# Designs tried in a protein design chat: VH-VL binders against NAD kinase (nadK). Part 18

Target 1, 268 residues: NAD kinase (nadK), of Syntrophomonas wolfei subsp. wolfei (q0aze0)
Amino acid sequence: MKIILVNNRFKENTEKKAQEIAGQLSALNVEVIIDNGLDEPYAGTVDFIMVLGGDGTMLRAARRYGQRAIPVLGVNMGTVGFLSNIEINELAEYLPLILREEYSLEARMMLEVAVFQQQSLLTRVFCLNELLLRSNSPRMLSFALEISGQKLEPYRGDGLIVSTTTGSTAYSLSAGGPIADPQLDAFIVTPVASHIINKRPLVVSPEREISLHLLEEREAIIGIDGQIKMDFGAENRVLIKRAPHPLLMVNLKAKPFFTSIDRSLQRQ

## First folded at step 2 (VH-VL)

Design e13 (from o32 with heavy chain S107R; framework fv_oberotatug)
Fold by OpenDDE, second read of step 3:
Structure e13 (fold): chain C 268 residues (1-268), chain A 124 residues (1-124), chain B 107 residues (1-107)
Amino acid sequence: as target 1 above (268 residues)
Amino acid sequence: EVQLVESGGGLVKPGGSLRLSCAASGFTFSNAWMSWVRQAPGKGLEWVGRIKSKTDGGTTDYAAPVQGRFTISRDDSKNTLYLQMNSLKTEDTAVYYCTTHPRYSGRYLAFDIWGQGTLVTVSS
Amino acid sequence: DVQMTQSPSSLSASVGDRVTITCRASQSISRYLSWYQQRPGKAPNLLIYAASNLQSGVPSRFSGSGSGTDFTLTISTLQPEDFATYYCQQSYSIPWTFGQGTKVEIK
């Protein structure tokens, strides 16, 4: 068995724990790769991914490895979030199950985000939470939203979020989007400070495609999961689809999402 | 005993419609992800589409050749999977199998249970 | 889409022979590869899941190996009931796809 331990090199406690766990796994004849974000994603085949840290680390792991259909376990290390399944102090208890591959999986839809300049693809990214289009100035944006060929009325506002249901409890929530069941596959399109009062978020079928482009010569930014940033101008276009593969999140311990949502949100 | 039993196959004209059923027994159907797989006469296996459990959103995915024409649905109260086939084409001629996915196991989404299949013939 | 290519398309063997079938994916599919056996006029049966795990009830003469793009199904000692068509299938990404099949015939 080969396992990737994903941590954050800027978080000393996660690095130390990763090394410790790596030692333990090695003693059990498990091959271990530590990914602290310093290097490119490990290109070799692996059987399992442990994410040590919080939601941010999970999002990075998802972007780096989600397209490879590898089971991913979120191990919380004292942070508040929605993407961890077990606590670090529980890992020892569940380790035998992991090694025997006796675990359940939850498929979480990811976004495929493609950014174009004219007809040329600039970049394609798979992400777990959301794509954000926002103004890079104090001025509102004017942009076009198209859903599966249906052109909506132009949007004016600070920006727009296209989120997965997993991402519904992230930035989309702060922008007034609905809380969605993480097991549901859907897009959530949430306006950010629309000039239209009470502009409602859209819940869109994952079968549809969403496209965005600016209607004016103005500087904007695309953000992905709050971690990737790129400039976006009038000559650019972004296309959002359901990723052809979900993130396969390991479910060792059932978490009562809805019964704990209020508590979790209060900690945000 | 765990089993799947397909029904509803038959002869239909091009452009016609047909609905297949798959009766499940011996396991908790409502928790299972289900797929349809077809096999043209003398040919290989082809995935048609899948439907997730209701608890997992009940969403569907389809292969490109049947997208927009076929609809997969389920009635958990009847332990039955359906395949509604519209705008049928001659190339849709095949034995249609219903299958399960061990979603909550370490089986990496294999098809672990198959029905006997039902033949659909699309011919003028 | 991920294309699955099996080799060979057909082979002739005798009872007692060691048989090896390969399956190649057009891109890495990790271990999301299953093997199925289909006898004439019958539905397919799952043999191997997760590339190398033997399905319950399947004889131990069947084994699977591989990860990433290259996979192998092996029948250590071919039995009379093993003359059939075998398929690999990836469950890595939608749409799920099968290999074209390998027919194992009597020599």
Scores: ipSAE 0.000, ipTM 0.473, lowest interface PAE 11.4, mean pLDDT 91
Fold by ESMFold2-Fast, scan of step 2:
Structure e13 (fold): chain C 268 residues (1-268), chain A 124 residues (1-124), chain B 107 residues (1-107)
Amino acid sequence: as target 1 above (268 residues)
Amino acid sequence: EVQLVESGGGLVKPGGSLRLSCAASGFTFSNAWMSWVRQAPGKGLEWVGRIKSKTDGGTTDYAAPVQGRFTISRDDSKNTLYLQMNSLKTEDTAVYYCTTHPRYSGRYLAFDIWGQGTLVTVSS
Amino acid sequence: DVQMTQSPSSLSASVGDRVTITCRASQSISRYLSWYQQRPGKAPNLLIYAASNLQSGVPSRFSGSGSGTDFTLTISTLQPEDFATYYCQQSYSIPWTFGQGTKVEIK
């Protein structure tokens, strides 16, 4: 059995814990690959991915490995989040269950984001939460949104978010989007500070193709999961569709989504 | 009301075949992991095997005495669990129970819900 | 396979008595142990899971303790409906295995 341990090198405790866990797994004849985010993703075949850290580390793991249909377990190191299933102090108890595949899997849709310059593909990335188009200056954007060949009236504002249902509790929520059951597959399209009255968030089929381009030359960026930033200009267009594979998240214990989000929203 | 109802038991000769059914109601069967547990007359409980939900891979596991002879399957559209028993032996004589265990493998791996059982007698 | 051994195989008790049943695993199973009650002619009923957690709806007179290889089920004040056979079960590794059972009989 081969396992990737994903951690954040810049967190002292997490790096030390990753080495400790790797030693425990090696003693059980498990081959371990450590991914601290600095190198290219491991290219070989693996059986399981264990993410040590918070939601940010899970988002990175999802972008690097989420399209490989490999079980991914989030192990929380201290910061409460939505994407972890167990706490680090519980890992020793659950490890035998992991090795025997005594767990359920929850499929989470992902976005495929393709950025073009004219007709040429510039880059293609996958993400778990959202794509953000936003202004990189004090000036408001003017941009076109097309959904499955249907051209909507132009948008004016600070930007737009195209989110998965998993991402509904991330940036989309802050911008006024709905909370969605992460077990549903849907795109949530949420405007950011729109100047047009009645521009509402849209919930659309995951089979639809969404495209965006600027109508005026502006300084803008595309943001992916709040972690990757790319310049976006009037010569660019972005195409968003459902990724070919969902992220397979490991569920070792009950973690009720609705009561968790309810408690989070009641904190002031 | 949450219930499991077994059926299909009876008298069969050694070497024969029999198919047991377990009808589930009152819970979301398609999400449940299901097991068969048997009990020979006057003896203790013995786990036979299990099947995971389709979303969790739909894999099956069997106890050594029944491997290669018994097959567990499920039909989520009918909320029904099956046990196909082939090449039956006299030592397979038992009351067969269907039972569920939670999807949450790490918190507790216990059999929450049990049917009332169906008797299989293998004798000439 | 992990072998589960219960002790005693049977015991006699009166209503109001404190009853203890022990279960020993052939290797460490952490806390992956459950206890079941089976009344004559009936299906088993889950009492305790994860060694010490009481199943919902089960009376508080039942309690479980232990970890590793040695486990105990305690009934603090035996009631008439508690005369039954009790089984421990390990869920640490496949195949899942049960103890041979402990019969609690009227004294």
Scores: ipSAE 0.059, ipTM 0.600, lowest interface PAE 5.8, mean pLDDT 88

Design e15 (from o32 with heavy chain Y108W; framework fv_oberotatug)
Fold by ESMFold2-Fast, scan of step 2:
Structure e15 (fold): chain C 268 residues (1-268), chain A 124 residues (1-124), chain B 107 residues (1-107)
Amino acid sequence: as target 1 above (268 residues)
Amino acid sequence: EVQLVESGGGLVKPGGSLRLSCAASGFTFSNAWMSWVRQAPGKGLEWVGRIKSKTDGGTTDYAAPVQGRFTISRDDSKNTLYLQMNSLKTEDTAVYYCTTHPRYSGSWLAFDIWGQGTLVTVSS
Amino acid sequence: DVQMTQSPSSLSASVGDRVTITCRASQSISRYLSWYQQRPGKAPNLLIYAASNLQSGVPSRFSGSGSGTDFTLTISTLQPEDFATYYCQQSYSIPWTFGQGTKVEIK
C-alpha cells in the first residue's frame, strides 16, 4: 500500500508529527510519500491520502489530488473543523480499518474554474468550497453573470460567491447563503453586499456553466477556497463548471453534519 | 522615452522614517499600476507592495514584512509615486526599485519598466 | 504564499554555451510566470512573461517554457552580456514572489 501524507509545511508541530506517522506506517510495510505543499503533487499511483491538519490543509489536498478518485481522510490535529473525520489521537485505533479498506466513501462535488484573458486560457484550477469574486476597494463592482448562456440582469455590489454544497458553510454562509446538505450536488450563487436588494442567493443544477466578467474598470480579485487570490479585470472572464470527479472523502466515524453545524452557529 | 527615477534614499537609524519618491515620464502615469520592489545587499528581489490606478480604485497591497509600517501613495498631477517608510528596521536595508504594471496588456502581471533604484541603509 | 525555488543557485559557463535555469512553484501557477535578468549594479530587465512570451527587444536566444509548477529559462548561445543573475517571479497569487536567483558566472 502507498499513502500520501499531506501536512502544512508552515506549522512546525505538523511536520514533526507527519514524520512520526510516516515512520509508523513504514514499519507496517506501507510506502509513504510526504506532501508538505512545497513541491509539485506526487504524480505516481497511490492508494490513499491522509491529510494531517485542519480544513485549510484538506482544501489544499483537494485542489492537488481531488480529481484522481483516491480516498482522502481528514485527520484533525487540534482545531475543530468540518472536513476532518477523526482526531489524531484516534489514528492508531482506525489504522487497521484503513489498511483493510474497511470504510465508506462520501463523494463531494468540486468546482472547475477556468480564467481567461480575452480568448486565452490563463489558468484552470479545481476547488472544494468556492470561487469568490470581490471588490478590493471601497467602490462596488458592476458585473455580468450568465448561467448556461442565460444572461441575468447586471449585478452591482461588493461581489459574488459561486460555491459547492460543501462550501455552503464557508464564505457563502457569511454572505447570507443557505446551508446545504453536502450530499446534494448543486452550485450556490450568493451575492456579496448587493446594491440591488432583490438579488437573492440562487441554487442551480451542477450541470450548468456559470460565467462572470466585469462591466466596468474596477479593482477586483477572485479568491479560491480562501487560499488563492488572483487579480480580475475587465479583460478577464471566468467560467465555472462541475469538476469531472468528486473528492472521495473517507468516513470511518459518524460525524452528523446537521447537528454539528447547528451547534456551531448557536455557539458563535 | 519611458523612464522612472527614484530619489529619497539615505542613511537612517532604526525606528526612524524615510520617504522615497519615483518620478515617472514618457507614459500616461495616471493609468498605470505601480509597485515597489527591494533588494537587500547580496540578496534577491522582494516585492514590497503596489498601488493601482485611481480609475481602478487606487488601492494598495503590501508584503507581510512591511504591512502597517509602509504606505504607498501617488500624485497623478505630479506623475510621482511615493513610499512612506515608518518604524524602520535594519532588515529594511535595501535598494528600492520603482516599477510599473501595464494594465490589461499581455504583460499586465509582469514588471516591465524599472527605475535605477535608490539605496536605503538602516543602521545605528 | 506561493514559494519559488530556482535551480541551480549558481552556474559557470563559457560564451557559446547553452544554459538552462529551472524554477519550481510550491503550487500550480498555470502560466503566471515571468523571468528577469539583472546585470551587476543594474536594475532588473523583463525577459519573458506568461511563461513563454519573449518581451519586445529581448534577443531570440532567450526562451521560456513550462506550466503549472515547473518552468525553464533557456539561453541557446550564451553571449558576454548574458553573465548576470536571473530571477523567476509568479503573478498568480498576491503577494507576488520571486525565486532566490540564479547567478550565471564566467568560467
Scores: ipSAE 0.000, ipTM 0.411, lowest interface PAE 20.2, mean pLDDT 86

Design e17 (from o32 with heavy chain L109R; framework fv_oberotatug)
Fold by ESMFold2-Fast, scan of step 2:
Structure e17 (fold): chain C 268 residues (1-268), chain A 124 residues (1-124), chain B 107 residues (1-107)
Amino acid sequence: as target 1 above (268 residues)
Amino acid sequence: EVQLVESGGGLVKPGGSLRLSCAASGFTFSNAWMSWVRQAPGKGLEWVGRIKSKTDGGTTDYAAPVQGRFTISRDDSKNTLYLQMNSLKTEDTAVYYCTTHPRYSGSYRAFDIWGQGTLVTVSS
Amino acid sequence: DVQMTQSPSSLSASVGDRVTITCRASQSISRYLSWYQQRPGKAPNLLIYAASNLQSGVPSRFSGSGSGTDFTLTISTLQPEDFATYYCQQSYSIPWTFGQGTKVEIK
């Protein structure tokens, strides 16, 4: 068995813990590859991915490895989040189940984001939560949204979020989007501070293709999972579709999504 | 042949203003996206900001340390790029370079032409 | 912001040596990575763009590799004119950011 351990290189406790876990796994005849963000993604075949950290580390792991159809386990290191399944102090308890493959998998859809300049593909990235189009200045944007060839009336406002159901509790929620069951596959399209009164969040089939472009030259950015920011101008177009493979999240213990989100909203 | 020449640097007191110019020759300036990059004495390179070509909207972007104080502009009829620096701080002391990068990029937006730089010293 | 970290910050080398400099991005930047050379008192000059493409006029002893978060600049056989400071730079996401620089000094 070969396992990738993904950690955050800028957190010393996470780096140290990754080395400890790698030693424990090696003693059990498991080959370990440590991905601390310094090297490009491991290109060989692997059987399992263990992510040590918070939701941010999980989002990075999903972008790097999520399309390979490999089980990914989120192990929380202290920050409360939605993407981890077990706590670090529970790992010893669950490790025998991991090695015997005694777990269930939860498929989480991902976005495939392609950004074009003229006819040229600038970049293709995958993400777990959302793409955000936003103004990078105090001025509002004017932009076009097209869903599977259907051109909607122009948008005017600060921007737009195209989210997975996993991302429904991230930035889309803050912008007024619905809370979605992450077991569902759907795009959630949520306006950010729209100046058009009846622009509502849309929930659309994951088979749809979504495209965005600016109708006026403005300062704008494309944000991916809150971690990648790209310049976006009137010469650019973005195409969003469901990624070819979902992220396969390891479920070792039940995590009650609805009661967890309900408690979080009560505290806000 | 292909050349960028900066001018306008000098000694200025904190709180003062200074305008830098960059004269371009040997290429089609009006099609180029232009940036300013600075380097404090003995330190590394720091991107200051950029301006797109008029065809691409002529919009500007700035690094956080200079946002609201510096303004980038261009005059395509004179093939000249400008950096207006207001409310100067001692931390703004640096050699300022103008540079161009490809608009649509097989070169992935590399800074391929650089000027020789002009020194700005902000001191009492 | 995308933070660029170079290693080492400085190195000593002799003419004829193979020199390797690394650059790490705090997040994936695909292939949007350039390398620059700056000789003392001179403006920077572009060596490598798109992680691995040699700029026109740059000697073939320079090469670049990498994608995503980890990148390498290699000088296969160091020449006297190569003693300089080298910078990586990402242009994937604004603000564009440079590494802190690696100074290649005479041993």
Scores: ipSAE 0.000, ipTM 0.363, lowest interface PAE 24.4, mean pLDDT 86

Design e18 (from o32 with heavy chain L109Y; framework fv_oberotatug)
Fold by OpenDDE, second read of step 3:
Structure e18 (fold): chain C 268 residues (1-268), chain A 124 residues (1-124), chain B 107 residues (1-107)
Amino acid sequence: as target 1 above (268 residues)
Amino acid sequence: EVQLVESGGGLVKPGGSLRLSCAASGFTFSNAWMSWVRQAPGKGLEWVGRIKSKTDGGTTDYAAPVQGRFTISRDDSKNTLYLQMNSLKTEDTAVYYCTTHPRYSGSYYAFDIWGQGTLVTVSS
Amino acid sequence: DVQMTQSPSSLSASVGDRVTITCRASQSISRYLSWYQQRPGKAPNLLIYAASNLQSGVPSRFSGSGSGTDFTLTISTLQPEDFATYYCQQSYSIPWTFGQGTKVEIK
């Protein structure tokens, strides 16, 4: 068995824990690769990904490995979040199950985000939570939203979020988006401070495609999962689709999503 | 092990043709965007052109100096990239490198993997 | 086309020195800037991508900074193996273009 431990090198506690766990796994004849974000994603075949940390680390892991259909386990290390399945102090208990591959998987839809410069693709990224288009100045943006070829009225506001259902409890929520069942596949399109009063979020079929571009020369940015930032101008466009592969999240411990919503949200 | 190996270089007369090959191994070639970059003797690097993956349309772009003369293609079944060079000129003399582009890690189309290059000499 | 201009074209340095190379784009290229190292008779190696991201396997003494039009590659402590030619490259718009190169020589 080969396992990737994903942590954050800038979080010393996660680094130390990764090394400790790596030692334990090695003693059990498990091949271990530590990914602390310094290097490119490991290109070889692996059987399991263990994410040590919080939601941010999980999001990074998802972007790096999500397209490879590898089981991903979130191990919380004392942070508040929605993407961890077990706590670090529970890992020893569940380790035998992991090694025996005795766990269930929960498929979480990801976004495929393509950013273009005119007709040229600049980058394509898979992400678990959301794509954000926002102004890079105190001025509102004017931008066009198109859904499966249907052109909506121009949007004016600070920005727009296109989120997965997983991401519904992230920035989309803060912007007034609905909380979505993570077992549901859908896009959530949430305006950020729309010029139109009470502009409502859209719940969109994952079979559709979403396109955004600016209607004026303004400084804007594209944000992905709050971690990737790109300049975005009038000559750019972004295309959002459902990723061809979901993130396969490991479910070792049942976590009742709806019964824990209030508790989780109160901590934010 | 990820590697690119160029071949097909050699001596050719002006106006002649040559086809370079790049054999890829160690990664999913069919998903990779590929480029050719050349370097004239004692000179800097020059982008020649690129080819996208089939899933991204498989389209090609070329630098102006080679537009209309060079053709980039790929055979995914053979994990091979090609550069067909026609109407060769003396200024096309260079070491030709094949390169890859990472796509899924927020990459900005850096050339992360390079072959060792193959020399093309165009001389009368 | 976007022109990339490196400065200086060449420099002499000693082992242990701090080396700084600048790359300027003729127009804004956001962070679509990569740095490469090429040793004599060898293929280029990627050092930095996206202006400031260190490529896997590259020593931490290398760093990149900048956005828009002005970019910098820094070698904090020059090592013997660092004597080479360095190139910047923009991938913001087609055609992709390289700087003319900066040769780092032994003083």
Scores: ipSAE 0.000, ipTM 0.481, lowest interface PAE 14.2, mean pLDDT 91
Fold by ESMFold2-Fast, scan of step 2:
Structure e18 (fold): chain C 268 residues (1-268), chain A 124 residues (1-124), chain B 107 residues (1-107)
Amino acid sequence: as target 1 above (268 residues)
Amino acid sequence: EVQLVESGGGLVKPGGSLRLSCAASGFTFSNAWMSWVRQAPGKGLEWVGRIKSKTDGGTTDYAAPVQGRFTISRDDSKNTLYLQMNSLKTEDTAVYYCTTHPRYSGSYYAFDIWGQGTLVTVSS
Amino acid sequence: DVQMTQSPSSLSASVGDRVTITCRASQSISRYLSWYQQRPGKAPNLLIYAASNLQSGVPSRFSGSGSGTDFTLTISTLQPEDFATYYCQQSYSIPWTFGQGTKVEIK
């Protein structure tokens, strides 16, 4: 059995714990690949991915490996998040279940983001939470949104978020989007500081294609999961659709989403 | 209200075959992991096997005494679990129960709902 | 296979008694231990899961304890409906296995 351990290289305690866990797994004849973010994603076949850290580390793992249909387990390392299933102090108890594949899986939709210059594909990336289009200057953007070929009236504001249901509790929430059951598949399209009073968040079928382009020359960026930035100008177009494969998240214990989010919102 | 009702038990000769059914109601059957547990007359409980939900892979596991002879299957459109028993032996005589267990290890895979059982007698 | 051994195989008790049943696993099973009650002619009923968690609807006189290899089911004040056979079960490793049962009989 081969397991990828994903950790945050910039946190000394997570690196130390990753080495400890790798040693324990090796003693059980499990081959371990450590991914601390420095190298390219491991290209070989693996059976399981264990993410040691917070939601940010899970988002990186999802972008790197989420399209490979490999079970991914989030292990919390101190700060509670929405993408972890167990705590680090529970890992020893659950490790035998992991090795015997005694767990349930929850499929989480991902976005496929393709950025073009004219007809030329510049890059294609995947993400678990959202794509953010935003101004890279104090100036407001003017941009066009098309949903499955339907052209909406122009947007004017700071930007737009196209989110998965998993991402509904991330930047989309901060911009006024709804909280969505992550078991539903949908795009959530949330305006960022729109100048147009009646531009509301939209909940859209995940089978649709969403495209964005600028209507006037501005300095803008495309943000992916709050971790990747790409320049975006009037010569660019972005196409967003459902990724071919969902992220397969491991459930070793029940995590009641609605009571968890309710408690988090009360704490501000 | 969660309910399981087994049927299909009866008298069969050694070497024969029998198919048991378990009708489920009151919960989302398609999401449930299902097991068969048997109990020989006057004896204790013995786990026979299980089937995972289709969303979790639909895989089956069996206890050694029945491996290769018994097959567990499900029909989610009918909310029904099946146990196909082939090459029956006198040792297979038992009341057969269908049971549910949670998908999450947080319940430590306890059997939380049981049917009433159906008696299978293998006799010459 | 993980073997589960219960002690005693049977016991006699009176209404109002404190009853203790022990279950021992042949290897460590952490807290992957459940207790079931079976009344004559009836299907088993889940009492305790995860070694110590009381199932919804089960009277508080039932309690479980233990971890690793040694587990105990306690009935603090035996009632007439508690005369039954009790089984422990490990769900740590497939095949899942039950103890042989403990019959609680009227004295």
Scores: ipSAE 0.215, ipTM 0.667, lowest interface PAE 4.9, mean pLDDT 89

Design e19 (from o32 with heavy chain H101D; framework fv_oberotatug)
Fold by ESMFold2-Fast, scan of step 2:
Structure e19 (fold): chain C 268 residues (1-268), chain A 124 residues (1-124), chain B 107 residues (1-107)
Amino acid sequence: as target 1 above (268 residues)
Amino acid sequence: EVQLVESGGGLVKPGGSLRLSCAASGFTFSNAWMSWVRQAPGKGLEWVGRIKSKTDGGTTDYAAPVQGRFTISRDDSKNTLYLQMNSLKTEDTAVYYCTTDPRYSGSYLAFDIWGQGTLVTVSS
Amino acid sequence: DVQMTQSPSSLSASVGDRVTITCRASQSISRYLSWYQQRPGKAPNLLIYAASNLQSGVPSRFSGSGSGTDFTLTISTLQPEDFATYYCQQSYSIPWTFGQGTKVEIK
């Protein structure tokens, strides 16, 4: 059995913990690959991915490996989050279940984001939470949104979020988007500080294609999961589709989504 | 109302075949891992086998006494679980229960939802 | 396979008695142990999961304890409806295995 351990080297003690876990797994005849986020993703075939850290580390793992249809387990290292299933102090108890493949999988949709300059593809990335289009200056953006070739009336404001249901509790929530059951597949399209009073969040089929481009030259950026930033100008177009494969999240114990989000919201 | 209802039991001769059905309602059957558990008259509970959801690979596992003779399948469009029993032996005589698998329930780690059972008698 | 052994195989008790049933696993199963009640002619009903967690709707007179290889189910004040057979079950590894059962009968 071959397992990737994903961690963040910038967090003190996570590298040491990853190496300790790798040693334990190697003693059980498991081949371990450590991915600290700095090198290129491991290119070989693997059976399981263990993410050691918070939601940010899981988002990185999802972008690097989420399209490979490999089970991914989030192991919390002390920071409260939505994407981890077990705590680090529970790992020893659950290791036998992992090795025997005694767990269920929860499929989480991902976005495929393709950025073009005119007709040329500049980059293609995948993400678990959202794409954010935002102004990088004090000026409002004027931009066009198309859904499966249907051109909506122009948007004017600070930007737009195109989110998965998993991302509904991230930036989309802060911008006024709905809380969505992550078991559902849908795009959530949430405007950011729109000057057009009746621009509301949209919930659309994951089978649709969403296209964005600027109507006026502005300094803008697109952000992916809050971790990747790219300049975006009037010569650029972004196309957003449902990714070919969902992220397969490992469920070793129940983590009740609705009570967790309700608790989080009541502290606001 | 969450329910599992078994059907298809009856009297069958040794070497014969029988197909059991389990109709599920009140929960999202397509996401569930399902098990069959049997109980011979006056005896204890014995796990027969399970099937994972199609999302989790749709694979099956069987207890040694039934391996190669029994097949578990599911039809998510009908919310129905099946147990195909071939080459039946007298020791297969039992009440067969449909139940959710311990790994599916997460929180419970137990056979949480049970049907009422259907009796299979293998004799001449 | 993990073998589950219950003791006693049967016991006689009176209403109001404290009843204790034990379950032993052939190897450590951590806390992956559940208890079920089966009344004559009925399907099993889940009482306790993860060794000590009471299932919703189950009376508080039922409690479970233990970890590793030794587990206990206690009924603090036996009621008439508690006349039944009780089974332990490990959810540590397949094949899932049950104890042989403990029959609780009226004296």
Scores: ipSAE 0.006, ipTM 0.465, lowest interface PAE 13.0, mean pLDDT 87

